# Ledger of designs, part 8: VHH binders against Phosphatase IMPL1, chloroplastic (IMPL1)

Target 1, 311 residues: Phosphatase IMPL1, chloroplastic (IMPL1), of Arabidopsis thaliana (Mouse-ear cress) (q94f00)
Amino acid sequence: VLSEVSDQTRYPRIGAKTTGTISPAHLLEVVELAAKTGAEVVMEAVNKPRNITYKGLSDLVTDTDKASEAAILEVVKKNFSDHLILGEEGGIIGDSSSDYLWCIDPLDGTTNFAHGYPSFAVSVGVLYRGNPAAASVVEFVGGPMCWNTRTFSATAGGGALCNGQKIHVSKTDAVERALLITGFGYEHDDAWSTNMELFKEFTDVSRGVRRLGAAAVDMCHVALGIAESYWEYRLKPWDMAAGVLIVEEAGGAVTRMDGGKFSVFDRSVLVSNGVLHPKLLERIAPATENLKSKGIDFSLWFKPEDYHTEL

## First folded at step 1 (VHH)

Design d3 (framework vhh_8h5u_2)
Fold by ESMFold2-Fast, scan of step 1:
Structure d3 (fold): chain B 311 residues (1-311), chain A 120 residues (1-120)
Amino acid sequence: as target 1 above (311 residues)
Amino acid sequence: EVQVVESGGGLVQPGGSLRLSCAASGGSISSGGYYMGWYRQAPGNQHERVAIIYYSGSTNYPDSVKGRFTISRDNAKNTGYLQMNSLKSEDTAVYYCATWRYSGTEYDYWGQGTQVTVSS
């Protein structure tokens, strides 16, 4: 019925309109293989003994992250030797003139991984001329004694899947009935203080706000329809590239936290089920504009110097 | 992967000043995702953080040094600093520089340390 044809495209679509010479299906095959290969490395490490010192935990995290990254890079390079890759340190590998940019997070939610808390993921996205083309996120669930995974995937225009089944965002139309998610960087500046106030306000007016600690997981939960929205300041391209496409292809909306057109090189993201997006922006956008007035920089970041974008 | 080397320590009288340097190699301490902190360990005590600078440029200090210590980074030189003013005898310690990418894993990239002694 007409009531089912909600305008989930009210905001500009972020997914690539074309993928050039490589089909979306081929990009999906490789992005899923890359994410699963990294996840196999992470799964081998979930039950490794942890040292009681923070240095021992950081060594486990760093070793796992590096091994997962190496596994993902091998898959990408074997399939597309001329593509550009952006790692989580802002490191650039490959041909900067390529239209294809792989944004990889080999271990999203590292604090959760360090503690064995069941909210972390491997996230792999590929952009075509700056726009998300294909994505996969392998989410770790269960926790100690019952570890398992869910695989999320999407292509631009192709819809979103969880374990091979189509998924869609929720139809929740009131903030009072919404389960919301946010995250916080380790920096305690005006953006952090502002988001703590948003967290307090939204906790009071919704069914609750979660701080789970893994951006890719949080976005996939919005796409799956088990939460209505996720927002966070200061995310990097590898934090967002896969999850934003999965949300959009599940019928959700993606913008900056000021309501402007989103790019993975932006420093803020608001994803939602679409229906709640304007209601969330009524509160979030003024707060974000106030941060700009205080001198917080929201210019694009981590876009490789020679990378051509159609943003 | 990232290595850091501290320098600038020495003997100083109470009320004096020192500037410590932390030179990084094998990676950038100014790239997004990297945090940098200064830690100290006095004989018989546990390590404590005395300053942190986040990749955004925001800083934090414990009450024991707040107003006296200032952390900064020079992105062009890939070097961090700790400016220490109004030094007290209780500031005597080995000072360490650390850089890391992930919240809660502060000890990823420790240097060898630099001795600061506040005494006549």
Scores: ipSAE 0.000, ipTM 0.263, lowest interface PAE 13.3, mean pLDDT 85

Design d4 (framework vhh_8h5u_2)
Fold by ESMFold2-Fast, scan of step 1:
Structure d4 (fold): chain B 311 residues (1-311), chain A 122 residues (1-122)
Amino acid sequence: as target 1 above (311 residues)
Amino acid sequence: EVQVVESGGGLVQPGGSLRLSCAASGFTFSSGSYAMGWYRQAPGNQHERVAIITSGGSTNYPDSVKGRFTISRDNAKNTGYLQMNSLKSEDTAVYYCARGYYKSGWYPFDYWGQGTQVTVSS
């Protein structure tokens, strides 16, 4: 169990140094219960009929997403009635003066869920004064005829677990032996075209780049050591809050794509096994700086107006 | 309460134009990663999307209306629009506006208007 930054890391740790008046163990218990409860709702929906019409699929996704969210919210509110909760599109519930901010993604990988493709998750993270304090991700595996889940969890300084067992990032030290992951948004601007070029370049020099479509799953795969890195522009806090802590506590590195200190409210993330992080930044950081010079906005976003942070 | 309300439908001759409006209340388009979509349904036909504008302002249209329909959004007025030009008889349908939200590279729609009738006939 790693409780301090005892190693000489090249990158600042993002996990909360303290969890205030609530113990890490208590936060862990509640994030795990919340994620599991949401995942039970999602599991009930995995074998429901998929209609060919767009509206039918959209309704199934929306209904499942909202039911999962309601289940997660009930767990959080029952245990911590005064905490602040950040939902999608920046919806805020609860006390804005709270030091604890819950970032909830009740169904990450909605396109994959809609198709029955086995890469989606329920993701629950809690921040203390802006820094990740505890996290859980329930990943859906197997797919049609053999659905199952695995549960990832972490506390700041407590290490990372998968199904109750400690996990660690890979020791791969060369890009040519790495399996990498990225994702793309729907906005086809300079950031999108730049990341397409990074995808092409890294595909040529690595064992391959995957585009799986669920950020929390992608980060957990880095933490598990079955992929070496994940990066993406324009992720929101609910996409990242849990996964980044799980990576860091598994021994990985987390930065912005310009190499700067990461905040959950930043618009880019690069996670890796640590060893490859400088090699990845050699290509990614100049591309990201070029996007800034072209006017792409990398200011913080979706931070609740009155939420106090120690970033 | 979150609501979207359509207006601007009516009867028009083939080759004519109409502009539909979608007034939003209970939320602001600029306050989140909201998208707006326009859908239509004709009697006996399936429900289809005819336009979407994303939170970042990107637009998309199916081939059936591309070049004829234009979606736009005025965040200051909290209102969306669908400009329909060169209307054909096959454009006859009830048109619905809907609020979308960004979710893992997709825009599911969670609030729908009641619809406005567009009839294209001589």
Scores: ipSAE 0.011, ipTM 0.487, lowest interface PAE 9.3, mean pLDDT 88

Design d5 (from d4 with R99A G100I Y101R K103T S104G G105S W106Y Y107W P108E F109Y; framework vhh_8h5u_2)
Fold by ESMFold2-Fast, scan of step 1:
Structure d5 (fold): chain B 311 residues (1-311), chain A 122 residues (1-122)
Amino acid sequence: as target 1 above (311 residues)
Amino acid sequence: EVQVVESGGGLVQPGGSLRLSCAASGFTFSSGSYAMGWYRQAPGNQHERVAIITSGGSTNYPDSVKGRFTISRDNAKNTGYLQMNSLKSEDTAVYYCAAIRYTGSYWEYDYWGQGTQVTVSS
């Protein structure tokens, strides 16, 4: 018998109820074109001769990231000149009165890209009045000698696709059978040490916890059903906007790490296959509440000052 | 024979204009929802994307050609175009058209042309 999430544990959906005057199909067409255009830039860079010195690799990463961002921005501006855009460093471009906010990560997993490790992505999401409306993530797989991509996409209420096929989260209902994923920021603060303890605890009771290093990829792996959950503190909107919609549209659950209703401007995310969500929160939510008591700030961040939201 | 064929290249002075054409035969651009792209390669350089147009008509250009080049398609004539204005010496390259199909995973370049030489010099 398949385990289902009970009515008592159902979590609010985060996807936009409407996309206004622009159809979900049109938003998806542009989101996919933007992500693919950025991915084309990244794919050219993986096949370029590489300087093997540390400085040469750093330059390759920076140049690739900036070129991918420029390519994505051009697609968005060409199609929607009046939309608001939030880039990976918190740069805001466009009209803050727009209902549409594009959250762009032109190269998620830059350390992995630098080393040729096959876990990085181009991630593009668009919000309507603060809620995810359409998303695309182009994941890089294979690695040196055999680079390939797979493309994830979703619209609010439209379901999630990988390579043109409908995808769904796993039906795993026990932590001891789960493959879990987390990530860590560079800051070694109380949130970092708390998540290291969660990593240790969950490693002991599950099939394992992965730290792959690309948030959009991690969320897409949950949506694809090859991992059961991903959580991380201190993610920015561009880290999350596309992946959270893809998870939700694949049938997964998305909350803050305290179990509260999620927005892309929150500083923590827990995504899961839904059925495991309450079991994960039993351990994660008290740890997150303890961080609040220690003075860790979980207020919204990187929300443009005049951007209208229905959060 | 299934192919795409470029035409319209040549020698032009700086500031001049050229219109490239990409004619498909043995298939139609509307079948499989093909996107069409223009790419160029100058001696000693890697391939550079110049313009792309999706099956729905959305376009994209790099900053190096934006405002100067315009990509278009005519599905009824099974032909794509690249209008190149205000040409510069750095636009000198072999220009290729490609019919690009999205597989749901990656951009598959189903058909490439043989290329057409564009030389901008005085």
Scores: ipSAE 0.000, ipTM 0.131, lowest interface PAE 20.7, mean pLDDT 85

Design d6 (framework vhh_8h5u_2)
Fold by ESMFold2-Fast, scan of step 1:
Structure d6 (fold): chain B 311 residues (1-311), chain A 119 residues (1-119)
Amino acid sequence: as target 1 above (311 residues)
Amino acid sequence: EVQVVESGGGLVQPGGSLRLSCAASGFTFSSGSYAMGWYRQAPGNQHERVAIITSGGSTNYPDSVKGRFTISRDNAKNTGYLQMNSLKSEDTAVYYCTKYRPGTYYDYWGQGTQVTVSS
């Protein structure tokens, strides 16, 4: 098809047009340091004994999550004492008048971490007036006896990197040749039921659908070109802020699951390699519109009350 | 299986009080660690955090509700609460209970309960 490569640019860009008084390079330096510092805490914990008793595993995860968050917060506050920070427990720290909002997931994929399953990450994104400006995700790979990491990063307009090398989304142009990813919340409502039906349908027509359990990892895999798409309902800002920028800067497309313009504060995301985006929306957008007609709420959430946005 | 269900909303006059409840099923508040919170969404507006209680018992409130709202939990009843006093018209919203349990990837969200403050 003559214009298929340009299909990836048909959706509104989400990355910040400017980063204000702080350069993209300076923001990148600090998001990378923050993510790396959190990941060092997590790496120290990956080989700690796993007690099969629920309480024992929960304590290990809670301690690791809190220690990782504390390490990340120290880096951010030391470099930008006046910035606003949103943590994964919904905690808000710092100056509410700041244009810079840090969205931090100190341990994305906590269930995977608890089991030693190699799909979890430290995710740090910074927004400028509501729009992603810089991002870093440190992914944990290998698993027991061979733990390693790989680092993803991006700045708005600067492209995406994995371990310092430029990355791009795949050029796969047919769903029948695609590897897709999705995720599920624990609440078994109409959104859950709808996504189970989408999972069933897409499993039948694609090479398969994965449910790995770490949103930042899933989005980075799309950016890296080893999967074609990821979608999920009910994601929070800390689940998405870093990964969506990395996908967009790798040449991918980012929208809501109804095809509308995405905001980090939206409750759904569809990311893809761009070329497949219209084909995916043909099936996903009607399902999402039907959820709205059933009264499922897709309004913005977790935006700090006083945070100024240009969404 | 795992869910939270909000209740206790209703119509109340300015200056009145309501107590919201958040019943958990499929898990217990005494197992593991939780950050529990209440969020609200007014008609046509974005959601707003109203109250958080950490696993250690620390509470946090924005200035808009500080001194008027109190978050608590009862582990024996597996229920969280939001006591709302001195209600204002600006408090009119759908109130949602949320839980984040360290050790799981997913948050638990309820369907919400409507609070209307009007004379």
Scores: ipSAE 0.000, ipTM 0.119, lowest interface PAE 19.1, mean pLDDT 84

Design d7 (framework vhh_8h5u_2)
Fold by ESMFold2-Fast, scan of step 1:
Structure d7 (fold): chain B 311 residues (1-311), chain A 120 residues (1-120)
Amino acid sequence: as target 1 above (311 residues)
Amino acid sequence: EVQVVESGGGLVQPGGSLRLSCAASGGSISSGDYYMGWYRQAPGNQHERVAIIYHSGSTNYPDSVKGRFTISRDNAKNTGYLQMNSLKSEDTAVYYCARVYRGSSWTDYWGQGTQVTVSS
């Protein structure tokens, strides 16, 4: 489809052009195994009692996240003992001189998981010299009494799959017919208040804006074509590494919220079905530039020291 | 199980300073997947995060306290701190030392809190 191809070429692609000595297919096998293994740990925890005390819920989240991370790390280390791994909040394992960086979110959507709300995921991405090379996201659906999963995957240049079937972004070409998604993070600063204003404006001009609470799920929903766009300030590398590749390989567009070329270490992301991307940036990019003038820091973050990038 | 004891609160006039301390026992307050954070609650309001220190040593503050409050930790002493400068009447609250699970919205409030009152 010409519009799909031309929309992809309008914005710089973020996926790795090469994966070095390890084939994309081999990276895909390991990211899928890692995400599946973590998801099996999470699935064992979905029916555990939800204690109404704040401490009880925190302990369940912590225990589940740690067990999922340990399971994922075991898979990665068994297959690639010399690769670098970045977990949540900047935890780094391995050799910083490695060209391969694994970005792992063992439980994306912890608040949703704690409440049994069916919007959380295990997300595993691997970068080659800073660029996404392979990705898998296991989404939890159904909720109490009917838990199930969907598995998303992609390789750079290989297309995107959901449960083994090829997926593509939607063809929706007008904001007034779009279903949009955003998130707000934990910090209540100028970026938060600016995004609340964007939420209000886009709610009024679109079919609606969802706030579901799991970035990897939100990006996979854009890739699947059931939503047209997702944007958020202050996402971390492990929130984005897998989902952005899945969107791009499904035919979508990925940029910073100022319209610039995206890297996994940037502090804002706008993903879309491509055709709506310029219309969304018309409103989002000026707001993001204004935040820079107010002193909001959009420099790269959580990039490991000595990690070589070709961004 | 980690327990924390807050101290250093008190009555201070607007523009004054206080330093809060959080002593941990039974485990490290800032190791593993738990990071050091300070939260406050004023009468009639919900809990508000005022400072967090991440695994990397990076810190984060809401705009209401940015430039006035500084969070730090001493892992050898198993103690966290909150330096509060240029205090305002709006800073009046009970301050809690919390362990924060990996920067998520999930926090454990382990201490009894320490009262900070800013009044002229």
Scores: ipSAE 0.000, ipTM 0.327, lowest interface PAE 11.6, mean pLDDT 86

Design d8 (framework vhh_8h5u_2)
Fold by ESMFold2-Fast, scan of step 1:
Structure d8 (fold): chain B 311 residues (1-311), chain A 123 residues (1-123)
Amino acid sequence: as target 1 above (311 residues)
Amino acid sequence: EVQVVESGGGLVQPGGSLRLSCAASGGSISSGDYYMGWYRQAPGNQHERVAIIYHSGSTNYPDSVKGRFTISRDNAKNTGYLQMNSLKSEDTAVYYCAAEPYYKGYRYPSDYWGQGTQVTVSS
């Protein structure tokens, strides 16, 4: 499966070349259980009453996020008590000397969840020495009165699966025939303004650009072949760790938005079906270089202190 | 999970100034990508955001306070501030501080919320 995936990419692979003493199959078993366990918590909350006050709705979101995180952490700690965990709510937990770093987003797409809009996910990735080793994303679909889930998974070199079936990126070879996805951060800086201009430009030259609101879902849709690309500035490791491996293992390409080799600790991601990647970078990379010249910081972030990496 | 405590509220005349402080504990605002936000709730009104500052130092304000309010943070002291100048009667509210993960996007934080500090602008 690795050879098929390698033949589809033109860019340096980001997946871990080895997983050390723990097999990819064992990492996959635990990452799937962790994501499933978090998703069960989220599913219990999808039909809870949405209070119209901001406080009541916020409480539902944060309570669900925290309960999902606690459920995921329990699975990880029970199976690997000495591993390092980076959770969005809990910060850094465990031993920084561990080669294994779990990047957990217990509820990706919190605004969508708050409104009952069917685009949110539980995302769990595990890195080996800084590189994605195994991943699972449980996507919520359907919406009110018909909620369901779709489970994505991958191991480095093992290919990507959706509900147990092998998946591949699309073969679309022209931007004019592409469905693209992007997202926007909450900080309205030069990166936000630049991405609004990219959104406008790509809307004009493609079949359309979607703003769905959940990075892990967006990346899984590229891996599934129902969209050709996703890009976004200012994503965190928990936003990206699982989805980027699933895209790469489905035959896609993953880089920074300047075209450089991607790390989950980078502040931008461009994922695509591979064949469109150079065409997308032709427009995106100059915009990203211009942001650097304006003082936007693209240094690595959220890499745990003393975590050893082979980036 | 971080906890925050607000201070610095009080009674001032229109045109006056106040400096609010928000001390975080139970975790470092530098250990994750937390933004510090100030929110207010006036009698009979819903909660509204009046200022945000991100870890990078970038700030955002609604038009109602832009140019009059300045948010800042001291990551080493684990503390955020809101400098309020040219205060108006419409600024009368309980002011709440929050330390929130940047990615969450909801407008009314619940778990990183302070107890609030009363600001009254009255002659």
Scores: ipSAE 0.012, ipTM 0.315, lowest interface PAE 8.8, mean pLDDT 86

Design d9 (framework vhh_8h5u_2)
Fold by ESMFold2-Fast, scan of step 1:
Structure d9 (fold): chain B 311 residues (1-311), chain A 121 residues (1-121)
Amino acid sequence: as target 1 above (311 residues)
Amino acid sequence: EVQVVESGGGLVQPGGSLRLSCAASGGSISSGDYYMGWYRQAPGNQHERVAIIYHSGSTNYPDSVKGRFTISRDNAKNTGYLQMNSLKSEDTAVYYCAKLWYSGRTPYDYWGQGTQVTVSS
């Protein structure tokens, strides 16, 4: 029941209202298989020796990312040969007239993976006419000597699961009791400086802000109820497509960092447990508006040119 | 599918100049914010960062090359350059070009195979 979840009805839902000729359950079966297949590739690589040279670590990351992407692509193409796919390595593959766009991140948190730090994931989302329809994220936990995985999944209107069990966002209703998460890009521009200031301000007023280094993991932790919010500027569709649906279906809220209706092709995301969303926007939305006035571009990006959307 | 290819290395006398080029191609490499960097490794030394250039054109250099080396890029061609002036024997190394994504989650490092720069008489 909608009234039992956090204040999700205050913000427009982003999940697809229909999935066309393919059922949400069928999309979920394939998105789970794709994410699991990529994760099996990543798991084979987690205990490989970590070379301390820059090239050695880069080769391990690139090889693992590429192999994981190939494994995911094979699953998607074998099940839906005419669907459109957006992936980092392959770019845009398939039929641009398709209503179904697969957004894949074969290794989210590559720096964490390179160091053996247990915060990285395989993330697979499928959109129907621009809106998330089904999602799965396989999170890597434990770290050296105890690697394991945790599988998240969701369908639009179907709720969110972790290892087959229903999950929901936290009920924390005060920022001073909240654990928050953010992330930063490599370019030290006005968006980076603004988010560093937000990090400082929220660290002072909350239980703390984490910078864990994998967007899909961060969003899944909000959905699981172990953190109250995640926000970040300059994320790409494959960073967000799965995690935002999992948050929304766990009862959370998803908007742009200016408070506007979110699409996977937007350049900012704020996810929360819903009840804290207005309190977070009181600080985040003015900062984001100020960035627009300074010329930071928040137009849609990475949307395939001919991809049909209802955005 | 993503390829990074260096060119322009060679033998040069102390005080001379070389310009290295880095061509990046394949996949959707032109569609996102990324930075390009030059790194070097001499025998017996760790990898050393030589220069970084962000998509915006902002640059960063270590003190060892600051004022002597200049990094630049042509975003339309997905190419980067390293202009090396006043070369010293200590600059002798294999130079690697890297294309690195801005995502803090997925800093995908696409490295070239390297190009040898030798500074000697």
Scores: ipSAE 0.000, ipTM 0.264, lowest interface PAE 10.5, mean pLDDT 85

Design e1 (framework vhh_7w1s_2)
Fold by ESMFold2-Fast, scan of step 1:
Parts: structure tokens; C-alpha cells; sequence
Structure e1 (fold): chain B 311 residues (1-311), chain A 116 residues (1-116)
């Protein structure tokens, strides 16, 4: 099902115009199965001891993160053995010449998972020639004693669903009535300082800014219409690939934080309900241009060397 | 644009020492920098990493290898002591911007050969 008309006509759509030899419906079946399979692993672990450790010398992750990734990879490889996979855990796997790139976050919001705070997700997106083609995010809700999930999905041109029901972004048309979301990267540089100032300014003029700690959840909340916008500097492809398609297919707008055309390999994202997008860019775009003038690198990143894109 | 240039490899006798250098540009101090190695027929493995939060080492090199950074020179070092034949590998410098296993930029590598 197609999504309602949005302000996407003011901003280039990011979703793939074609999916090549594999139908959108088939990509959707596999992306949903992959996300569900990872989420089943995470659900088994929600009430287990929160002994967070590092994998070898890597950063803080759980055994759950590893097990979720293994489960997702098995689904993808079984269905599409020749596709390229970019995962948080495993790096790059598969055929680097493939037109299909799977961007996997097996446990988005690991700090929230560690504390039993109900804002984390399994996120699986697939790109066709650099453009999002299909996506699924399984969000964990409720928390201790009442854990449940919401499943989000979308295909390019097919609309967005939550638990099988069509969803659409909110119709809120004033920042003063908006609930906004942001996140902060791990590095405390000029981009971090700039976003702290944006957080402060937008908190003052809106109904509030949330920092929930899971990018895929944040984008799905915009798509669901329970928040009006999400922005963040320095997200990676696995943080964004699924959520941006779900927002766009729910009728929202997706750009870089300078207002330019977005790709999942960009280092900033602004998603919104569309109607507020220009009002948000009035402040966010100048701040982002100022960061570029200071020498902050906004070049594409994490794009596999041989991966063909239409960016 | 990030550039990583390794140097300092070569031949060394078992029990000897060697220091590898990696000159880096286009990254911040808060980024993770690591040394990886790949022996013939083996998988590439992380040996040591450094960030503003500290250092970490693989168990096989702990106590023998030391990773350090000279922020003024934007260079990361791997001091290798008590070298073993098993340490023979191509050593790679890598940057991870965001504290994950995935290292987004890699150097060309430098060969270390430890003879018995």
C-alpha cells in the first residue's frame, strides 16, 4: 500500500525506484523474517542478567548482540547467498559486486537493553544500488514484567506498516506544538557541541526534545506520528537504512541536516513529518554549514569499496 | 580525507623488539585507533586498540605489546617486545570512528617477520 502525499515533492525521495530482479514483496518477506528472527533472540534475553562485556577487543556489546547478528545473517544468507551485508558486528560480508546491500543493526540501543529500559530494536534494511528498497524494525516496548514488540516495515513505494496496519506521520504544523527527538555521538567534538546547542534551543521553543538512545526507534516514532522529527550527526548506515525508508513511506521527509539529498552513507540525517521540515532546517542547516566551514568531515562513509550506487 | 601510513616493519630474531608507526590524518583524538595483523592463511585479527578511554589488547600479546599515541604528531605506535615466531604477520593500522568492531579506514600494512 502506497503512503499518502507528503512534502517529499520538495525533497528528493531516497527510496529505490526499482529493486532489479528481486521484487519488493520478496525483499519485504526476507527483511521481516530477518528482523523477527533477531528479535526472538533479543526477547529470550530481556530478563537475563545484564552482564555486558566486550567482544575480544571490540567495544561494549552483549552476547545477545552477537547471537542476534548470527540469527539475522543466517536468514539473509539462506535467502540471498550472493548479497553484500554490512553489519555492526561482522563488518562487511559477501559479494562486494552485489547491487543489494543489507544494513543490519542486531541490537540498536544497547545501553537501554542493558538497563531494561524499553527503547531498543532490531533493525534490518536492504539497499538496491545505494537506495533503500525494504526495511523492518522490531521495537521492544513495555519493559520489565510486560515486554512486547512493535514491528515496523516498508518497501520503496509501498507505504509503511506497524503490526500490519498502515501508519502515517503526524500533521503537526508548528514547532511550538512539536515533540522532537535527537541523539548524540560518542565523540565530543564541534558536531557534538553544535547539537547540544540545537537541543537547548529546540527544547525552549517546542513541547520538548527527547534523547531516547536508539536511532531506529526514534525514526519509527516519527513514522508512527508520535513525534514530529528526529535529527543526529554521525550516524552509520546500519543506524539509518531501515528507519529512513519507514519515515519516507509513512509520508515523512528525509534530508541531510544541511537540507541536501540524503543517502545512508551521509554523516547526518534529519527526518520529519514533512510540513515542519523547512522550519527545522531554518536553524539546523546554518549550524551544519558552519560545521563544514570549520572543517568537520561530512563526506560519505562506510560505503563498501566495490558497491555500485546511484548517489 | 583520512590517510594511514604504516612503517617500521622488517626482519627480527625471536626474543627481539620492534616498533611500528602509523601516521594518520583526518581524524579526531576521540576516535578509536587499532593495530590488526594477518598471518598467511589466517583471519585478520585485532591486536591492540587505543582511544581517549584507554587501551585494550588481545590476550596473545598482553604484557608484550604496547599501543600508544602521539597526539602532536597524529601518530599511533605499536611497541612489540619479546617477539615470537607466531607474531609473524602483516600488521595494519585502522581507524574506527564510533567505538565499534568495524574499522572504516585501513592502512596498506607493514610486514613483520620473526625468525627462530
Amino acid sequence: as target 1 above (311 residues)
Amino acid sequence: QLQLVESGGGLVQAGGSMRLSCAASGFTFSSYMGWHRQAPGKQRELVAKISSGGTAYDDSVKGRFTISRDNTKNTVYLQMNSLKVEDTAVYYCARDYGSRWYFDYWGQGTQVTVSS
Scores: ipSAE 0.000, ipTM 0.190, lowest interface PAE 13.6, mean pLDDT 84

